VHH binders against Uncharacterized protein F13C5.5. Designs and how they scored, part 9

Target 1, 168 residues: Uncharacterized protein F13C5.5, of Caenorhabditis elegans (o76565)
Amino acid sequence: EICPMDKHAICNTGHLSCTCSVSQEDEAPVPEISCNALIARDLETGNFPVVSVEFDLNNSAEALEEFPEDAFRDKISSSLRVDEEDVIVLRTSCVGTDDTLTIQFVILKKDTNSSALPFAIEDLIDAESIATRMKAMGHLSQIANLDVDTIEYTEELVDLEFEPSNLE

## First folded at step 18 (VHH)

Design w_6E (from t_REW with D102E)
Fold by ESMFold2 at other seeds, last read:
Structure w_6E (fold): chain B 168 residues (1-168), chain A 121 residues (1-121)
Amino acid sequence: as target 1 above (168 residues)
Amino acid sequence: QVQLQESGGGLVQPGGSLRLSCAASGFTFSDYWMSWVRQAPGKGLEVVSDISSRGGKTTYADSVKGRFTISRDNAKNTLYLQMNSLKPEDTAVYYCAKYGYESLREWFDSRGPGTQVTVSS
């Protein structure tokens, strides 16, 4: 009911009504499907390799209302010559600032069993190769009319307020 | 194993037309973006045109826009390049190439042996 955009995020598959999620306390029911349920995180560290894109929102007042996820996915897929449906946004977050938006995503390989959740690292295109390719491209300084500040490979996912089960 | 085989090259006069075909096998053709790339004598590779897996998106090098048209027939596993208003500068070996989906360290994971296009007056 409350949108604590600066504290946590849960992705809403296929659309984004807010960069925040409905905050759920530890004792409350968690959504049936969550971003953590999509990926098989390392059991020892909790890490998972992703591509992290930070946007500078300083010049994008309209974008603060709603992140254009479909346009983002469309630009990523066309630029990397992959299918849009294979681009999976795992995190959207403004944690720690009013003028920076962080998007974390992965891309599913072809010839995996894409219905076999959760996805393991081997089901996904090597995130470091994605980040390297994107940084080398000259036309990704802006994505979906938002100014790109950084593109990085990382294993550190943006934190969630709660930790949804892979079975939920 | 991926197999790509180009055909349709040859000798044409300036202003003429050719249609290149690429027969694909050994993979699910409709899952991948495809490309025509060319190499002129003594030059590096140039991406001529790309087409999305379903054919809904296409891109072209500036040097061929308005003259070349990429298309695909996923039922026949075939990629096409219609080349109109050919110029001597279009002389090259033309390759059919498949975009990679395992890693993006290389753009293409496969390409055919190529077909020679020679535009000469």
Scores: ipSAE 0.693, ipTM 0.881, lowest interface PAE 0.9, mean pLDDT 77
Fold by ESMFold2, fold request of step 20:
Parts: sequence; structure tokens; C-alpha cells
Structure w_6E (fold): chain B 168 residues (1-168), chain A 121 residues (1-121)
Amino acid sequence: as target 1 above (168 residues)
Amino acid sequence: QVQLQESGGGLVQPGGSLRLSCAASGFTFSDYWMSWVRQAPGKGLEVVSDISSRGGKTTYADSVKGRFTISRDNAKNTLYLQMNSLKPEDTAVYYCAKYGYESLREWFDSRGPGTQVTVSS
């Protein structure tokens, strides 16, 4: 209940709108495209370079009703001196942790055509440089009123696939 | 072929005002955050002020807050710095700088040749 995700979560807007969160299959799902469709992941591993931010929800507001995606995007973009529409959220997840919210995102380069999906690694600002910059700033201990635990470069995306109960 | 050219510097007495301009070309000016950066004699570079690509967000170094105002005119591809209540400590070369968007290893990917501001009696 600490985690702000309900059974259905959509990130971004417009043609970049996509499902960014894990859900259990016990209800008929609303058909939405996965955020996997935005990026050219490694087809064998599912890997793609992203920035991963983990929030410690124990020290945040007493209850978090919904992930404040717009405030997150605003803080990231203003802190890094990029435009907010170029910040693309790929994952929001509390799976496996009750008190930790994980957000994974990328940032488009300015010369990237946002309609040319899927984005390749070279279409995006180097994720390691983003993570390094964010860690060096020292003033990102809180983003969107949530306490930041870690900021890391990773290529391991949180899994968006359903977890089958008895049919696997 | 990014080009940034500062102008408007000069010699001013304490308490005076100057308005710096930076003419930008060779890139889509309205797509980028811009900065005024200064270097005082014998000192490193200091970010004086930043402005967002559309002009809606600004930041200032504590040393200039309340005295300097950054602005931009995207129709004219021009960045401005209004400098009021100038102090001798404001003496520096002032540079117009463009934030990078390819990699964030460095904050700025382009900088002009600068304009000298000297505040002295």
C-alpha cells in the first residue's frame, strides 16, 4: 500500500504513452502498448542502458497515492538542463520490495526524431553520463518529495511480463 | 558551426549597470538551456545564471541574485544578462555558453570568446 502503483500504470504522453509497470493477471487488462516498444532492447537479454533511481518510501510522505511522474520529469529535466519532453520514463516498479520504488528512464538527444521508434542506444543521451552527473550534483537526495536511495546506470530493465500463476 | 558572440561589456563604475547580449547561430537556439559563465582574474569559471530553453526557468549564483537578470529572445536567437548594482567583484570575462545534449560528461558543449566587464572607480 506504500507503493503508489495500482493494477494498471501508464507512463509518458502522446505517441510515447506506454505501459511501464508490472501487473498481476487476474482481471481483463486494458490493451496498452508496452514501454518496451519504445526502445531497441537486446533481443536475447532484454538489456538496454538506462538510469535507475530507487526511492526509499519509508522516509517519504506518510502515504503515496500515485507516483508523481510529472514532478519527477520536471526535477530531472531542470537539474540536468534538458527539456522535460525529452525525459522518457520506461519503468515504475515496486515488485519484490514493499518500501522501494524503482524508476528507470532515458533522455532523448535533441536531434532524435521522437517518431522514429524504436529508439536505439545512439538516439539517447549516454545513460552513464546522466547517472554520473546526477550522483555528482549532491542536491538530488530528494526528487518529487521522495527520498532518493540510489541513482545508478544499469542495462537491466525491470521485467514487464505477467507472472503466470499455474500455466508455465 | 555553432557560433556564440557576446557583446556589451566595458568599464563601469561601482553601482552602475550593463546589459550583455549573446548572438547565437548555427543551431536551433530555442532547443537549449543557455548560461552566462564568468571568469574573474586568476579564478576558475563560475556559472552566473542559467535559463531554460523556453525561458520559463532561471537560476542564479548567490553572489548575483537580485542584481542580475537573465533573459532570452528566441525569435532573435539572443541571450541577455542585465547586470545592475555592479561591484568590483563582478569584474570578469563573461561567456555565453550552450548546454550539451549529446552527453552529460561536460555541462557545456559550446562557449563564446567572452566579453570583458570591468567594475572600477
Scores: ipSAE 0.709, ipTM 0.878, lowest interface PAE 1.0, mean pLDDT 85

## First folded at step 19 (VHH)

Design x_59D (from w_59D with D102E)
Fold by ESMFold2 at other seeds, fold request of step 20:
Structure x_59D (fold): chain B 168 residues (1-168), chain A 121 residues (1-121)
Amino acid sequence: as target 1 above (168 residues)
Amino acid sequence: QVQLQESGGGLVQPGGSLRLSCAASGFTFSDYWMSWVRQAPGKGLEVVSDISSRGGKTDYADSVKGRFTISRDNAKNTLYLQMNSLKPEDTAVYYCAKYGYESLREWFDSRGPGTQVTVSS
């Protein structure tokens, strides 16, 4: 089952790898730095503009044991006519549920130096424009064989429930 | 400065073929999805076909599927459209267009001046 998660999740394997979900059931140290480290969040609020996709896992036609991130990235990039490597997933979270998966992501602008961390808002494609375009496209009711419930622009990141440790 | 220049248009009879080319300069051509769009007389702009930055993915409007083939040569900075089995309804100005990467408020950030394709007896 994708939800609830019982292990820490790593996103963006191969390029900008980071911890995008932390599980209290997982006793191991978190194996990568937090995805928080990729972005210059508001220091007071922790806010950062992202696109948030909520999946309804009820009555899924295909049982899944883990989030199919590569298929998600492929569908997002092809739909928006951007490159896969510029789609960066920051959160993969069940928000304490068995039946809802929330994915939060950003997209790098082409002129962004991907080695210059953390990314400022100006280094990223405007998240509201991404969400607006995705909602206008009639073929995104399902992404990576998961039923899409909502697509929205938000500045509120799902909590990483514990500060990740990268000491192994 | 981004430059896109189409060529290969002309007058052709129904059932005929044409091959359009678009020469690109002033940007890293291989970093961007590219498109052919067309505007028929008295009509709005229609996306005819898209191709991914490396050429591995293509999409076509339903009206041209099976008849048109988009391709690109990144070593020559050139986009192509092979048009077969042409119909009078394909008559249009065809534009080469570059997808934007700053904001998705607009799909395209650049297009060429276009090349006229006329399909008639």
Scores: ipSAE 0.710, ipTM 0.878, lowest interface PAE 0.9, mean pLDDT 87
Fold by ESMFold2, fold request of step 20:
Structure x_59D (fold): chain B 168 residues (1-168), chain A 121 residues (1-121)
Amino acid sequence: as target 1 above (168 residues)
Amino acid sequence: QVQLQESGGGLVQPGGSLRLSCAASGFTFSDYWMSWVRQAPGKGLEVVSDISSRGGKTDYADSVKGRFTISRDNAKNTLYLQMNSLKPEDTAVYYCAKYGYESLREWFDSRGPGTQVTVSS
């Protein structure tokens, strides 16, 4: 039961070593890079352009305990002909429901400075073009064995349900 | 400036084989998925085969699956298409194409001038 989400915050994986712990009881160290430092949101609105994928969990074939991020990135990258490491999942959220899971992601362009954080919007593939391409494809009705309800371009980055931090 | 140059086309008998090559320059070849695309007379473009940036994933059109093999040598910046058991319907201009990473409004951001493959007795 991943929804409603109690203890999830998703950090980018791939070529960035970034992990979030949302439980104070884990005692596991986290990487030095905070996931909230990957992007610079607009100071007044909190906006950041992303692709938002909504999954319908009502008809899941298997009980979902954890988002299958590797399978998601594999399907997205293979479908769009980009590298898996450049697909960055920024948000995993139930948006206040127990039957819907929302994933928000971006894709890095090549030839960016991978040491320069936060990523500038110009370092990211145009999110509207990603969403338009994905919506036009007929084979993305299911991703990572989850039923896709919607795929949309948005600038409304969902708030983290927990505020992850790095331990010192 | 991205440059893609195909070679290895020609006239071949049905059942024969050809190996196409594509020399790439002006970009980091190992960062991009690559494709072979063909255009038969009077037809539109058809994606023949795709290969991931590191070569670990490949896809083929149903019409060539089992007969064609896409490969790449990232040290030589070269894309290949091994074409076996050629049929007259494989007659086309074959293009080497680079997938885009700036925007996904178009699938390919570059392709070469192509090489003619003609399968005829």
Scores: ipSAE 0.701, ipTM 0.881, lowest interface PAE 0.8, mean pLDDT 79
Fold by ESMFold2, fold request of step 20:
Structure x_59D (fold): chain B 168 residues (1-168), chain A 121 residues (1-121)
Amino acid sequence: as target 1 above (168 residues)
Amino acid sequence: QVQLQESGGGLVQPGGSLRLSCAASGFTFSDYWMSWVRQAPGKGLEVVSDISSRGGKTDYADSVKGRFTISRDNAKNTLYLQMNSLKPEDTAVYYCAKYGYESLREWFDSRGPGTQVTVSS
């Protein structure tokens, strides 16, 4: 339960949060592994190649309390013919406008040793190929019942504020 | 080295049935989505059916829905296609194909040599 990988960020409209912690034993636990420790970012820029999906929340913004990550991973994996467990959501972000949600993810290759954290670019399916395929598909205008605005390859990872505990 | 070998094709009358098999080796079969793809004479390739790595999800071309059933046996490293109510339009070479996982620039990274299915009176 301590900082599971699928708890990267919890966005409520106008807010950004991602919490990874070691334990909720006391009020200020020290995290053993943070969300930033999952990937080997460029040390000077913080860059890492990802697929970035932007959602328009105008039709659902007031009701959205959590990103439906399981439904997202299910749709991505079935559409791309990969396993759901290999789809890793790295960022969820509401930074920008009140009605925009940004999701950044990667997909692990098979034969990747998951005990070799942080994941390097070579452990991942080429993000540009993922974005190109997704843009060519006609049925990804909605994912997890959310309207998709854009799908892009980028190396500019959304900044994640460090938080040592996960508060429910 | 990835190897895929189809079998079970042949000549059949309209309304008949065939069962195709594909023996897989040289990779961890249970890690990958698999597909049956066909090519009719003088035509391009058509994806007939897909199945997820564990077998829990399937998809079919509209032209074969309700007549064809894809399945897999991960203990035997074998992919199957049960073809019922066959029509002359189903005449094609049928290929077993493996979805790629290194890059998504190509859908399939491997396919077998194919097996001929001929539906004629």
Scores: ipSAE 0.684, ipTM 0.875, lowest interface PAE 0.9, mean pLDDT 77
Fold by ESMFold2, fold request of step 20:
Structure x_59D (fold): chain B 168 residues (1-168), chain A 121 residues (1-121)
Amino acid sequence: as target 1 above (168 residues)
Amino acid sequence: QVQLQESGGGLVQPGGSLRLSCAASGFTFSDYWMSWVRQAPGKGLEVVSDISSRGGKTDYADSVKGRFTISRDNAKNTLYLQMNSLKPEDTAVYYCAKYGYESLREWFDSRGPGTQVTVSS
């Protein structure tokens, strides 16, 4: 089952690998820095513009044990006509339920140096335009064989625990 | 600064073939998905085919699938469309287009002046 998550989740690859979910049930050390370290969040609120996708797990994914991040990235990048490596997942959260999965992500602009962390808002494709495009497409009712409940622009990231980071 | 220039259009009989080329300059061609779009007389733009930045993924409008093949040569900064088994309904101006990467409010941020393809007996 994808939810609830019994272990910390790591998203992305290479130097962008980061903890995108912290499980209260997992006693192992968090193996990567927080995905918060990738982005220059507002100093007062912690806000950052992202695309938020909520999946309804009741109808599609009961057999899966893990979120299929590679398939998600492939579908997002192909649908939006961007490169897979520019899609950065910041959150994979079960939001306190067994039947809802929230994925929050951003997309790098092509001229962004992916090693120049943390990314500012201007380093990323405008998240509202991404969400608007995805809502309009009509064929994103499923992504990675999971049923999409909502797609929205938001500046409110799902909370993480264990966020102290050299890059935060 | 982005420049896209199509060539290879012309008059052809039904069942014939044409190969379109698009020469690209003023940007890093290999970083972007590219598209062929067409506009038939009195109609809106139709995306004919897309190809990923490295060429590994392609997509086609249902009306051309199996007849048209998109390709690219990143060493030559050139996009291609091989059009086989042409039909009168393929008559259109064909444009080479570049997908945007700064904002997704518009799909394309650039396109060329187009090349006319006319399929008639």
Scores: ipSAE 0.688, ipTM 0.872, lowest interface PAE 1.1, mean pLDDT 87
Fold by ESMFold2 at other seeds, fold request of step 20:
Structure x_59D (fold): chain B 168 residues (1-168), chain A 121 residues (1-121)
Amino acid sequence: as target 1 above (168 residues)
Amino acid sequence: QVQLQESGGGLVQPGGSLRLSCAASGFTFSDYWMSWVRQAPGKGLEVVSDISSRGGKTDYADSVKGRFTISRDNAKNTLYLQMNSLKPEDTAVYYCAKYGYESLREWFDSRGPGTQVTVSS
């Protein structure tokens, strides 16, 4: 089907998790796609401009079974005055620690054709402007009941270990 | 061409009510968060209220909370502000504004010419 979502955004095992934030069609069989296939990454480096949010999990309950992506999207969209459906989570990662969760996301522009994958940088709201705006907003110390450590613009994507898939 | 046109301002007594309207054209109105912003005489701009693209989320400045209600009718491409229990401090030019979606360096990418609200005995 798709990426085993019960493990994404949960760092209990100390490995990368995955997320699926986009599907292609709801009235036809959903093709196998991955979060790497959503964006036109640089061919040499794998780089793509994103907003990177790092959460400190030290005081979080270990009962979290998955990343609360809907609550994350809701908070991001409400804070930035954009639509929740345009916030695309591309990466979730716990690499190097089970106390830190990294979420990387982009936001679609309104005139973007959501069927024209992969998205180019031009299809997305400028990620540096997003990060700058979020850092200027003093009330984002917690998102989706998780404690925010950093919010940064970066071009360095964390890797996904799984490719999201709806079909085998 | 994006056009925002406010109406419904005027002179009212303290404690009175007004309903502002903003007619929108030249863009897909239902795709954007919208705002009412005001500028009192000799003061800077203040965001009065925001409403989400589909109307499910609203936010208000503390100074108007409980007295003002923002709403929208996406079928008529119209934004509204119901202003009750008006105070002299609400005297301002009220602008309809559209949130940007190309870059977040600026909050608003468009606003109308405004409508004057004067609350005075």
Scores: ipSAE 0.674, ipTM 0.872, lowest interface PAE 1.0, mean pLDDT 78
Fold by ESMFold2 at other seeds, fold request of step 20:
Structure x_59D (fold): chain B 168 residues (1-168), chain A 121 residues (1-121)
Amino acid sequence: as target 1 above (168 residues)
Amino acid sequence: QVQLQESGGGLVQPGGSLRLSCAASGFTFSDYWMSWVRQAPGKGLEVVSDISSRGGKTDYADSVKGRFTISRDNAKNTLYLQMNSLKPEDTAVYYCAKYGYESLREWFDSRGPGTQVTVSS
């Protein structure tokens, strides 16, 4: 309904990405590894510059079961002429809007020490330049077989989903 | 610091073949997508072909598909362009170019001095 993707509150070891999740609605902590730990967000505003892609899920005959992250990273990397391993998906969210999926990502610079977490803004390719280039390209109306609604530079991150800790 | 040097250009008859090489130094060659771009007399730059950092993905301008083949040897830090079935409209200066990774405001951050290819009877 809110998010048809497989729900995980942690990033996979060895793969710097996040899955679709439920918005954090209370003080219950997320699992031990969180995509919030990948980036050095501004402590006063929560801001961090990212590229935000919104997909229109209307006209899907069935609910999308999992976000096709590998196909997304493949299309982004080949289009921008970067390596797919440097494309880091930070947020995958359907929360707050029906029939849309929001993906927020960054791209590592080549000289970044990927073991030196959290990433600072200077470790990443300038997100505004990424969004501007993607908007200027004529072939990104569909990514990973999903219809693209918007591509925007933003500093406003969507919240990660969390596990319902006590459902009984 | 970054150094790109093309070679292998020359005068060739229509229907002939040439193999261009680009020697790269001053950066980790295997980390970057690379490109051949060309500039015909009185024309702008045209991207001829791209190749991914590990060589697994390639792309070609429609005008050269099926005739040109891009390749790379990461052990030798060398980019290649095999050009077959050459036509007079392929006459251009051919440049080896490196894609940028600091910002995407520009596609390329480095380009060699180029090598002249002339296709003429």
Scores: ipSAE 0.667, ipTM 0.871, lowest interface PAE 1.0, mean pLDDT 77

